VHH binders against q9zpq3. Designs and how they scored, part 29

Target 1, 317 residues: q9zpq3
Amino acid sequence: MVTLIVATTADPASINPAAALLAMPGWTAGPILPPDIKSFSNKQTRVIQHDRSIVKEDDLDLRWEEATGEVVDEVIFLSRHTAVSNRPALTVHPIGVLHLKDGESPPQGGKPGWAALPSTRIGPWFRLLKKMAEAHGLVPEFEITLEATHHGPITNKPTMFLEIGSTEEYWKRQDAAQVMALLMWEGLGLGGSEEVGKWKSETGKRKVLLGIGGGHYAPRHMDIALKDDIWVGHLLSGYSLPMEDPTQTKTTPGENYIGGNWRQSIKAAFEATKASFPGGEILAHLDHKSFKGWQKKAITEFLAEESINVGKPNDFT
Key: E = the ipSAE of ESMFold2; O = the ipSAE of ESMFold2 at other seeds; V2 = 0.75 times the mean of E and O plus 0.25 times the DockQ between their complexes.

## First folded at step 12 (VHH; framework vhh_surovatamig_d1)

Design j5 (at its last look DockQ between E and O 0.88; V2 from the best seeds 0.70)
Fold by ESMFold2, look of step 12:
Structure j5 (fold): chain B 317 residues (1-317), chain A 123 residues (1-123)
Amino acid sequence: as target 1 above (317 residues)
Amino acid sequence: EVQLVESGGGLVQPGGSLRLSCAASGFTFSSYEMNWVRQAPGKGLEWVAVIYSGGSETDYVDSVKGRFTISRDNAKKSLYLQMNSLRAEDTAVYYCARMTEDWDSGYYGMDVRGQGTLVTVSS
């Protein structure tokens, strides 16, 4: 199993955690990927450092395989978090650009209507990060949170982003970078301990959260993700569920359902989650207060049509 | 306080050219992808162009490819849009926007906060 960790050299929230990880024992220089991407190896972990936009460097997993003959099994991106609020944060999230229809240009990277395979480590590493951040005195200064599914780049293997935010002062924080490096060190078992967050459908709890609705920081779904042994797939905020208000547009014969690409979004996120968690019990958890009545009815009917099980909070125990 | 101030709009004939400018302050300009977004009369926002933080990567909505060029000057904290071969359908208020990852506000992470600059392509 090969884990590819991606750092962007111009981003202190990316290169500083990578440098902190590389300062730990066991790293050796690896090949240079075209055009000039440096790499480092430790056991089955590979770190690459590139100097382009993180959301535009597509297919790094396949490009690693082409250059080295080595198959990548998962991708972890290190990045800055930006927010209008500028609040300090350490975040974990899956990626995708589900709001765009086919043919639309994706300024946020990725491809229209697409959800990456979510990393199985999202839930377990979110909980581990919270513990580590607390132990290292970063809480309450930094908020430790998931983010809803958003942006690219395009990947072909299970993927997550680890981010430090939300301004230059905090992107540069070395104590935050060291906690992210410790998360990767312990989470990947590089120091010799058992790694964290590998999918084991045959042991333990096998319930997988698929978040439907709510805001970017997934507050209703966070309550579920904090429960012991719950796995986390995609988290679809309202912006990933474009729904056309039927009262604003005249319907035509044969259009019995709410327009917009929200059905495609749910289906793409569900299928990607299912692919990352073979044998898992995927439960769609709805943020009910984030929907108007007509939206909730349409979504629940669609989930039933697609045989996507709905989970209430007590179903995740 | 984050500020984005657009300028350079005006009335122009079809086939004409305009250059829009955006002055930015209150944030580390060079760290953000910057965008132009427009709003035609009576319509919603439409993304037009992006320039990524390194300044060498750009992308455009299909309807403006080959006609519009986005650029930035990080030292002057300024964003530009050169618009050539203007058409009537380019008539809109144009806004510059920084891209953020908290997509709850604005237009899918595009932080629109200026007054915009009106471009009218007529006659």
Scores: ipSAE 0.683, ipTM 0.869, lowest interface PAE 1.5, mean pLDDT 91
Fold by ESMFold2 at other seeds, look of step 12:
Structure j5 (fold): chain B 317 residues (1-317), chain A 123 residues (1-123)
Amino acid sequence: as target 1 above (317 residues)
Amino acid sequence: EVQLVESGGGLVQPGGSLRLSCAASGFTFSSYEMNWVRQAPGKGLEWVAVIYSGGSETDYVDSVKGRFTISRDNAKKSLYLQMNSLRAEDTAVYYCARMTEDWDSGYYGMDVRGQGTLVTVSS
């Protein structure tokens, strides 16, 4: 089984970390995938370089399997981070397009109401990235953060994005690219050390964070993710939890129904998280400050109905 | 600061054509996925089309496929929407938007900032 790292040639925040990784020992040229995607191999790791928009390249894991016969275990995308704030950042996040209803066409890739299997490495690599960024003098200039679940492409195996942001000056930063390469080098154990963030069903029950609410950079959930031995699944920002205000609805069947796609979003994210962490203790952690009273009540009742355990900060020890 | 200025709207008969333009400034235009989004009278925003930063990949809402063509000129920092075979239901204010990944505000990553340009399709 292999780890597939995906880079795009036109994106300096993608191709530069890939190039820095490929400059390390042990790489050999691999096959060219249709249409003309170059690849490289080192132990369990495969790097592909393509020239199309990354969020529209669906099923790269299956396409690798078809072209090579090798089963993909996980997918890691290297990409730029864009932000209205333009603040420099190094980020890690799961993907999904949970806000869209069936039949809607998502311009950001993925498919309506779907959450990818989250990479098990999100939590451990976020913590490792923070340490590496500090050691290489990138903090406090770069913020080291998670992002809430968003966008595609469609994948079939555990997936995460590693990003450098948030403007052209920072996308091109060689020191940031080197830190991302070191993260992958150490995290995948390519230099011979033990890899970081691989989930083993036998290693006991561990806490897995399912983030509910908050903003895109998940500040309350970040407090949990920084704790030792906490694993991270999906992180649902407010935009992934569309809830219709019951006082704004003119006609509503039933007196207590709260409309919007928020229930389906939570369930999809929970099931994807559960699938990535067999035997793990999934704890939904609510960013309470991000919810009005009626929203919090609806969400907590739904979690109870679905038998989804809620975790308070102290439950993540 | 980031600016997006739409133009090219007007009154047109069904079956007619228009070409919308968007002039961008204050950011690295060639690095962003760019979109057209529209708002029909009394309705919310609707995504219309995207063109990715590489310039070759595009996608459209089903109702405009085959009739609208999104394009960009990175040297001029300009985004375009060629609208053919216009229908009454295409009547809307059209906005261009860059796509960003911090989705805390706006329309799911659509950074809408301009005044828009009105397209009216009527007999």
Scores: ipSAE 0.609, ipTM 0.833, lowest interface PAE 1.8, mean pLDDT 90
ESMFold2 (binder alone), look of step 12: mean pLDDT 82; pTM 0.824

Design j6 (at its last look DockQ between E and O 0.87; V2 from the best seeds 0.00; counts 0 for: pae E 5.5 > 2)
Fold by ESMFold2 at other seeds, look of step 12:
Structure j6 (fold): chain B 317 residues (1-317), chain A 123 residues (1-123)
Amino acid sequence: as target 1 above (317 residues)
Amino acid sequence: EVQLVESGGGLVQPGGSLRLSCAASGFTFSSYEMSWVRQAPGKGLEWVAVIYSGGSETDYVDSVKGRFTISRDNAKKSLYLQMNSLRAEDTAVYYCARMTEDWDSDYYGMDVRGQGTLVTVSS
């Protein structure tokens, strides 16, 4: 029943928010986990600090359970965000490696064709982070955004990444680290307020966004995620939906098959989202501008075949 | 300005070896995971190997495991690929890449900027 927060000691975008959180009241030292992972406890929350690459440290949830006997309920990773644009950002995202087939090697951890259980907190904490960043003067300098589902490590419990980007200068920004710490403090209810983003029996039957298409920063899905009371599962960018262009593939008359791993990607993301939101109403929202006509037709038909409900913007609150 | 400059390619017999180098500048090299990618004639880009920022953790595409070794020297801002037991199928232009997250591509945010270095494996 614990929330595991994972920080990497060599990453300022990771260790600085963790340090800011640990400076708040109520922390006590915990065990040192193999190989030399320091830990700290406050109520239901456990912070661990390790010195290895975050995407290579698989199964930290199970390793915590093995070492302590405590059941992990969810995992939150603190990490740097890297970007070609070098623009400052504060981000929230689920993890998975959906674009690769079995037998292929993922360069940033995880396993091929896999989507982690998404944290139920992604939507609510994205909205809370936006409000906090605005209140603390980080906007417009920092963009506050979701990211599409990507990379590892392998986890077994609901997972999300909280990131500060996008260059060394911004990874080290202490004001950004403080806002991330405040997000975790209030979001986990450590100061005594009600925690934010936990999926409970009374939150069942609410609408859960499954994002289909768009770019890495999910612009069309962001509009929906900003609505009150919308929960967010996986967000599949175009790179998670590999579709073979039929104009470059010889087709046999009467065959409408479109190759690529896109069906498996949608199925894996949907099943992981469903598992994290028991009883939730999952609505697949398509970023229509990101698809050519043949892609849109194929995806829409597949969603219908799988009984995955499609949501237009008006179908969300 | 970010720059990545590949070198060390050439013509080699099957079974031979080459060592590729990549000189990096314009960014904090030690903070980024780095990869080698390759493009065979008439083909798209294929990821070959990654090395994480700490330098001790690596991963490889199955076709090169046991034959290629990726390494880095953070002090020299350099990335390397030792290629042993080369096969005709390894013929390609090899590029080094930064791993990034905001590039929309089939290659999972691999930032390729250099001219590459040609490796030709022929009998």
Scores: ipSAE 0.150, ipTM 0.600, lowest interface PAE 4.8, mean pLDDT 88
Fold by ESMFold2, look of step 12:
Structure j6 (fold): chain B 317 residues (1-317), chain A 123 residues (1-123)
Amino acid sequence: as target 1 above (317 residues)
Amino acid sequence: EVQLVESGGGLVQPGGSLRLSCAASGFTFSSYEMSWVRQAPGKGLEWVAVIYSGGSETDYVDSVKGRFTISRDNAKKSLYLQMNSLRAEDTAVYYCARMTEDWDSDYYGMDVRGQGTLVTVSS
């Protein structure tokens, strides 16, 4: 099984970490992906570099398998992070497009109502990245954070994005690129140490965070993700939980329907998280401050109806 | 200061054409995916089209595909929307948007800053 690391040459936040990783020992020429996409091999790791937008590279894992015969275990995308705030950041996140209805076109890849299998490495690598960034003098200049689940491409294997943000000056930062390369080097065990973040349901903690609510950088869920040995699945911000206010959507008297795509969003994220963590104990952690009372009640009741356990901070030990 | 200034709207009969423009400043225009979004009277924002930073890749909402063409001129820091075969349903205020990942709005990642430009399609 192989790990695919995917970079695009037009994005300095993508190609520079890839180049820094390739400068480390052990790389040889790898398979060529049609039409003429070069790759590099080191043990079970494959680095792919190409010129197209990463979010448009649907099914790259399956296309790799078809072209090479190698089974793909996971996909890691290297990308720039853009932000309205323009604050510098190093980020880790799962992907999906949970807020869109069937028939809508996602402008940044993926497909409506879909959540990718989250990489099991998201939590462990987030914590490792924070430690490395601190050790290399990037904190507090760079925020080290998770991001809520968003965008594509469509993937079929466990997936995460590693990003440098949030402006051109910071996308080009070589010290940040080196830390991302070190994260991948150590995290994949390429230097000989044990890799970080493989799911091992038979030993250790099996608590898996499913984040419900909050903003894009998931501040309340971050407190959970920073705890030792907590695994991280999908993180649903408010924009992935569209809920229609029942006081403003008058319906047939006697009906208690809360409209919007929020149920489907939670279910898709839960099922994808469950699939990535067989035997794991998935706990939905609610960012209570992000919900009005009627929203919290509806979400809590739906979670119970679906037999999805709610986790309070103390439950993640 | 990031600025996006829309222009080119107006009143047009069904079947007519308009070309919208967006002048951008205060950021590295060529590094961002750019979109047009629209808001019909009394409705929420609807994404219409995106053009990727290299200018060769585009996507459209199904209702405008084949009728609208998004383009950009990175040297002029300008975004365009050529609107052909206009229908009454295209009546809306059209906004230029910079695509970002962390926008906590009703419309994921669409940084809308301008006043928009009104397009009215009526007989």
Scores: ipSAE 0.181, ipTM 0.629, lowest interface PAE 5.5, mean pLDDT 87
ESMFold2 (binder alone), look of step 12: mean pLDDT 81; pTM 0.813

## First folded at step 14 (VHH; framework vhh_surovatamig_d1)

Design m1 (at its last look DockQ between E and O 0.04; V2 from the best seeds 0.00; counts 0 for: pae O 8.0 > 2, placed apart)
Fold by ESMFold2, look of step 14:
Structure m1 (fold): chain B 317 residues (1-317), chain A 123 residues (1-123)
Amino acid sequence: as target 1 above (317 residues)
Amino acid sequence: EVQLVESGGGLVQPGGSLRLSCAASGFTFSNYEMSWVRQAPGKGLEWVAVIYSGGSETDYVDSVKGRFTISRDNAKKSLYLQMNSLRAEDTAVYYCARMTENWDSGYYGMDVRGQGTLVTVSS
């Protein structure tokens, strides 16, 4: 079973961390993945390089399996981060396109109403990245943060994005690229140490965060993710929870009287999180400040109806 | 400062064509995916088309596929939308948008900044 690391050759925030990783010991040339995608192997890790838009290059995990016969265990994408603020950042996040309904076209890849299996490494690697960035003098210049679930591509195995942002100057930063490479080197145990963030049989029953609400950088959920031994699934911002205000429309009688795609979004994110963390205790953590009273009531009732446990901060220990 | 200036709108009969342009400044145009977004009278924003930074990969909302073509010229820092076989339903203000990953800003990461350009399709 293999870990697939995906780099985009035209993106310095992608290819530079990949190059830094490949400069470490133990890499050999691997097979060419159709069409013409170069690969490199080290133990159970495979790095692939392509020159296409990363959010539109679907099913790389299945394509690897079809071409090589090797089962992919997880996918890690290396990418740039962009933001209107242009603030420097190092980020970790799961992917999905939860705000769109069936039949709508996703401009940022993926598929409508879908949440990818989240990488189990998101929480542990976020904490490790923060420690490494501090030790290597990148803090406070770079903000080290999670991002809420968003965009594609389509994947079929546990997935996360590792990103350097937020402008060309910072995408090209070699010290940031080296820290990302170190994260992957240590996190995957390639130097012989124990790997970080793999979900093992002895890990079962640990707490898994499912974030509900808040903004893109998930500040309330970040408080939980910084706790020791907390695992992170999907993080649903407000933009992934479209809810129709009943005071702006006449409410139709029936069980679905609060309109919008928010129920489907929560259910998809919960099921994907559950699938990535067999035996894990999934706790939905609400960013209460991001919801009006009618929204919080609707969400809380839906979570109870679906038997999705709610976690207060104290429940994450 | 990031600026996006749309032009090329006007009044057109059904079945006609228009070409929209967007002049970009204040950022490295070739580093960003770009989109067209429209707003019909009394309605919310709707994404129309995206073109990726290399210029060869595109995607469209289903209602315009086969009729509209998005393109870019990175040397001129310009984005275009060729609109053919126009229908009354295409009547809207059309906006150029820079794509970003922080979805708190803009319309799901689509940074709409300009005044737009009005396209009216009527007999």
Scores: ipSAE 0.601, ipTM 0.838, lowest interface PAE 2.0, mean pLDDT 91
Fold by ESMFold2 at other seeds, look of step 14:
Structure m1 (fold): chain B 317 residues (1-317), chain A 123 residues (1-123)
Amino acid sequence: as target 1 above (317 residues)
Amino acid sequence: EVQLVESGGGLVQPGGSLRLSCAASGFTFSNYEMSWVRQAPGKGLEWVAVIYSGGSETDYVDSVKGRFTISRDNAKKSLYLQMNSLRAEDTAVYYCARMTENWDSGYYGMDVRGQGTLVTVSS
């Protein structure tokens, strides 16, 4: 079982962390995958480098397995981060396209109504990244944050994105690239230390955050994700929870209902989170300030209907 | 149909104040992060401020921090920008934007639909 790290050669926020990692001890050349995808091996880890758009290159896990016979356990993408603020950031996030209906075409890869299996390492590596970034003088210049679930590509194994943002100047920052490489080096145990963030059978009753509501950087869920021993699944921002206000919907009299894809979004995110954390206690945390009363009522009733437990910050212990 | 309609612009002397409004319709306003963006004459679109769905958390481009305040009224489906201590460099057409998934584009997930409202800061 291998960990597949995916870098694109044209993206400095992707190729520079990969190069920094490959400069550390223990790498050997691996196979070249069709058409011209170079690979490198170190213990359980495989790094591939390709020149295609990372969010549109679907099924790299299955394609690795087909080409090499090695089963992929997880996928880690290295990518640039863009933000409207242009502020420097180091980010970690799961992927999925939850807000679109079947038949709509996602411009950033993935498929409508889909949530990838989230990497179990998201929470633990977010905390490790924050510690490493602080120790290496990147804070407060770089914001260290999770992102809400978004975009593709399509994957079939636990997946996360590690990103450097948010402008060309910062995508190229070698100190940021080195911190991301150190995160991967330590997190995967490549230097001989114990790896970080693997979900083992002994961890099966741990609390797992399913974030519902809030903004792209998940500010209300971040306080929970910073707690020791808390694991992180999907994080659904408001853009992943389309809810139609029943007072604004032209429906027949007496047929009030809460339209939109929010039910399907929550269900897909929950199922993917549960699948990544066998035996884990999934707690849905609602960003209460992001919802009106009718929204909270609808969401809470749906969560109960689906037997999804709700967690307040103090329930994450 | 999603609509975003900006208003409140005008001519103001340096040091003056204006309050911009954005009326939203055709979507559940309270679900979305909202931003103000601006376009100075002959320049590209520049992000100014964002406010999160609940209204308690905000962020600003450095050049307007301490002078501009973004706010929202979810019941009225309205977004506001209070602009104080205005400078000539603030002259631009101001647009409100619904924030969507980050995209590798010039808009980076900003959904800009209105005609904007012109703010001119000049003596």
Scores: ipSAE 0.013, ipTM 0.455, lowest interface PAE 8.0, mean pLDDT 85
ESMFold2 (binder alone), look of step 14: mean pLDDT 81; pTM 0.819

Design m2 (at its last look DockQ between E and O 0.67; V2 from the best seeds 0.00; counts 0 for: pae O 4.6 > 2)
Fold by ESMFold2 at other seeds, look of step 14:
Structure m2 (fold): chain B 317 residues (1-317), chain A 123 residues (1-123)
Amino acid sequence: as target 1 above (317 residues)
Amino acid sequence: EVQLVESGGGLVQPGGSLRLSCAASGFTFSNYEMSWVRQAPGKGLEWVAVIYSGGSETDYVDSVKGRFTISRDNAKKSLYLQMNSLRAEDTAVYYCARMTEYWDSGYYGMDVRGQGTLVTVSS
């Protein structure tokens, strides 16, 4: 059972953290995967390097299993972060494409209406990354943040992205790359210390954040994710919750319907989160400022219908 | 300031060809994946094609596969769409988009800034 770390050779925000990790003790050459993907092995961890778009290279977990016979437990992608703001950031996020309908082709990979299994490490590694970035003098220059669930590739095992952003100057920053490598080194226990963020359903705090609403960087959910021992699942920004304004629709008798993909988005994200955290207590946290009254009412009623518990910040203890 | 300027639209007969161009400025063009997006009369935005930063990897919406070719010239900071075998349903305003994490135009991760260029396919 292995952890698969995926790097893209042409992306400095990907290959530089991978190179920094591979410079640490214990790595040996692994098999070359079709067509010519190099790999490296250290204990339970496998690093692969490929030259294709990271969001378009589907099913790397299954392809590893087919080529090697080793079962993949989780996938960690190393990638650039891009944003209109171009502000420097170090980020952690789950993946999925929740806003598109069946038959649409997502330009950044994945598939319509799909949420990957979120890595259980998202919350714990976000907190560890923040501490490491502070200790290494990257704050406040780099914002250390979660991102809302977005893009592909398609994966079949718990998945997260670790990113450096948001411009080429910052993608190339070696001190940021070193901090990402140290995060992976300590987080996976490769130096012999206890690993961080593995889900143990029989012990420990079991509250899992399901973020509903907010912007791409999830600031209100981040306050909860910074609490000790809180687990993080999917984070649905407003763009993952398409809702049709009912005042723009002709009403018919018996209609109790708010159109858009928002129900399917919440259901897919909840089910994927539940699957990654067996026995966990999933609490949906609503970013109240991101919703008009009719949206909040509809979402709250849907969560109740689906028996999805709502959590206020103080419920995450 | 990021700018994207589309050109090359016009009136064409069904079965005809047209080549669209997009001039980019205000950002490092070679660092970004780029897309064409279109809006048909009375419809929302539809993603058409993407080309990744190295220029060799592309993807298309199914309705244009085999007829349209996206390309880029990183030295000229330019994006292109060669449209062949045009059909009436290709009639739309075509926009150039920079791929980002930003979302406010119907597609997450696409930055649409220009006025677009109109393509009309009619007999």
Scores: ipSAE 0.170, ipTM 0.607, lowest interface PAE 4.6, mean pLDDT 87
Fold by ESMFold2, look of step 14:
Structure m2 (fold): chain B 317 residues (1-317), chain A 123 residues (1-123)
Amino acid sequence: as target 1 above (317 residues)
Amino acid sequence: EVQLVESGGGLVQPGGSLRLSCAASGFTFSNYEMSWVRQAPGKGLEWVAVIYSGGSETDYVDSVKGRFTISRDNAKKSLYLQMNSLRAEDTAVYYCARMTEYWDSGYYGMDVRGQGTLVTVSS
C-alpha cells in the first residue's frame, strides 16, 4: 500500500518542497500516470507531479491504482496557501466542501456537502511541523497552524494538505520548503526511523478532535491539537456551518427550526472522521465564542440527537 | 491595495449578449484563480463562474453553462465574462472576485471588492 504525495509543477509552494524531498536518498523514477504525470518512488512513498490546478485533479488515488495496480493508503497534497491577511504560514488541513448543498457547483473543487476522509497524520504532523519550524528558525516569522476543512479535489482515501503561505515571497522560501520536506521524510519514516501519525491498533480508544466553529485558522481547536497524542479529524469553521437566522423574515419554518446546511455539514464531517479512525473516541470541541446563543443551543441539541460526544479541553487527555 | 473594477453592464433584451470586463490591480493577477459572482435584486451573492490561474480550466454554475464564457488576459490583468442568450433571471449586479483560501472574508474565499456592473435583461 502506498502514500501518494501530489505536487503541482507551476506552484513553488508545491514543487519546491517536493524537489527538496526528492533530493534526499532513495528515490527512483516511477511510472507515468496518464495523461503525463511524472512519478518517483521511495519505499512506500510515491511523489507525483502534475500541471493542472490541484483542486480539480479528482480521484488521483483511484487513477494511481488503475494505472499501476498499487493500492493507495493515503494522499498528501503540497500546495500554496493564499490569505487576504498575507501573513506567512505553514499549514496542515483536511479537505471538504461543506457549505454547498447537493446539486450546487463547487468552484474550489470537491463535491457539495462532502468531507474527505481526513488523514490520521493531521494532528501528529501539525505538532511535528511546529517543532521543526521552531528548530529551523521559521518561528515567529511563519505562523504554524491548522486550517479548517475546505475545498477539493475529490479523494477516496485519507487526505491532507500541507501548505506554505501566504504570498509569492513566502511560497518561494527554500528554508520553508526544506522544513516541509523534512516533515515528510521523518513523518513517513523514509530515513529509517518510526513513521509518525499512523492510526494504531491499541487496547483502549483514542481521542479524536472534531472541531466545531471558530475561524479559518481554528484558534481554539489549536489548543487541543497541541496536546500530546490527540488525533485531529475535521475542523468546521463558521463558514462550514451555514445557519439561517430565525429572526430573518425569509426563513420562518417553525418555532425551533434552524435552517441552513449546518446539520448536514456536521454529519458529513463526523462520518468521515469516524471512518478514518476506526474505534476512535470522537469528541466535538466547540468554539463557544464564535456562536450566538441560538446557534450554540441548536448545535449542542443536534450533537446530542446524533450521539456525538462533546469534549471540554480537559476531556482530551 | 487590491482593486477590482467591473464594467460592461447595461440594458439588453432577452436573448441578447453582453461582455463584462474586470480590471485588476494591487496583486499578481496571474497567481490567482478568479470568479464572477452576481447579486440579483434583494438576493444574496451567487457564484457564476471560475477561471483558474493558467487560463485554460474553467467551471460554471449550471444555470449559465453553454451561455456564458469566462476568460482572462494575464498580461492585461483583466477578467472577462461573455454572456450570450441572456434571460430575465440573469438580471443582477455582477462582481469579479479574487479567490483566496482565507474563507473568513468575502463569500467563501471569494474576495469581492468592486462596485460591480449592473446587467438588466428586460423586454
Scores: ipSAE 0.477, ipTM 0.777, lowest interface PAE 2.7, mean pLDDT 89
ESMFold2 (binder alone), look of step 14: mean pLDDT 81; pTM 0.822

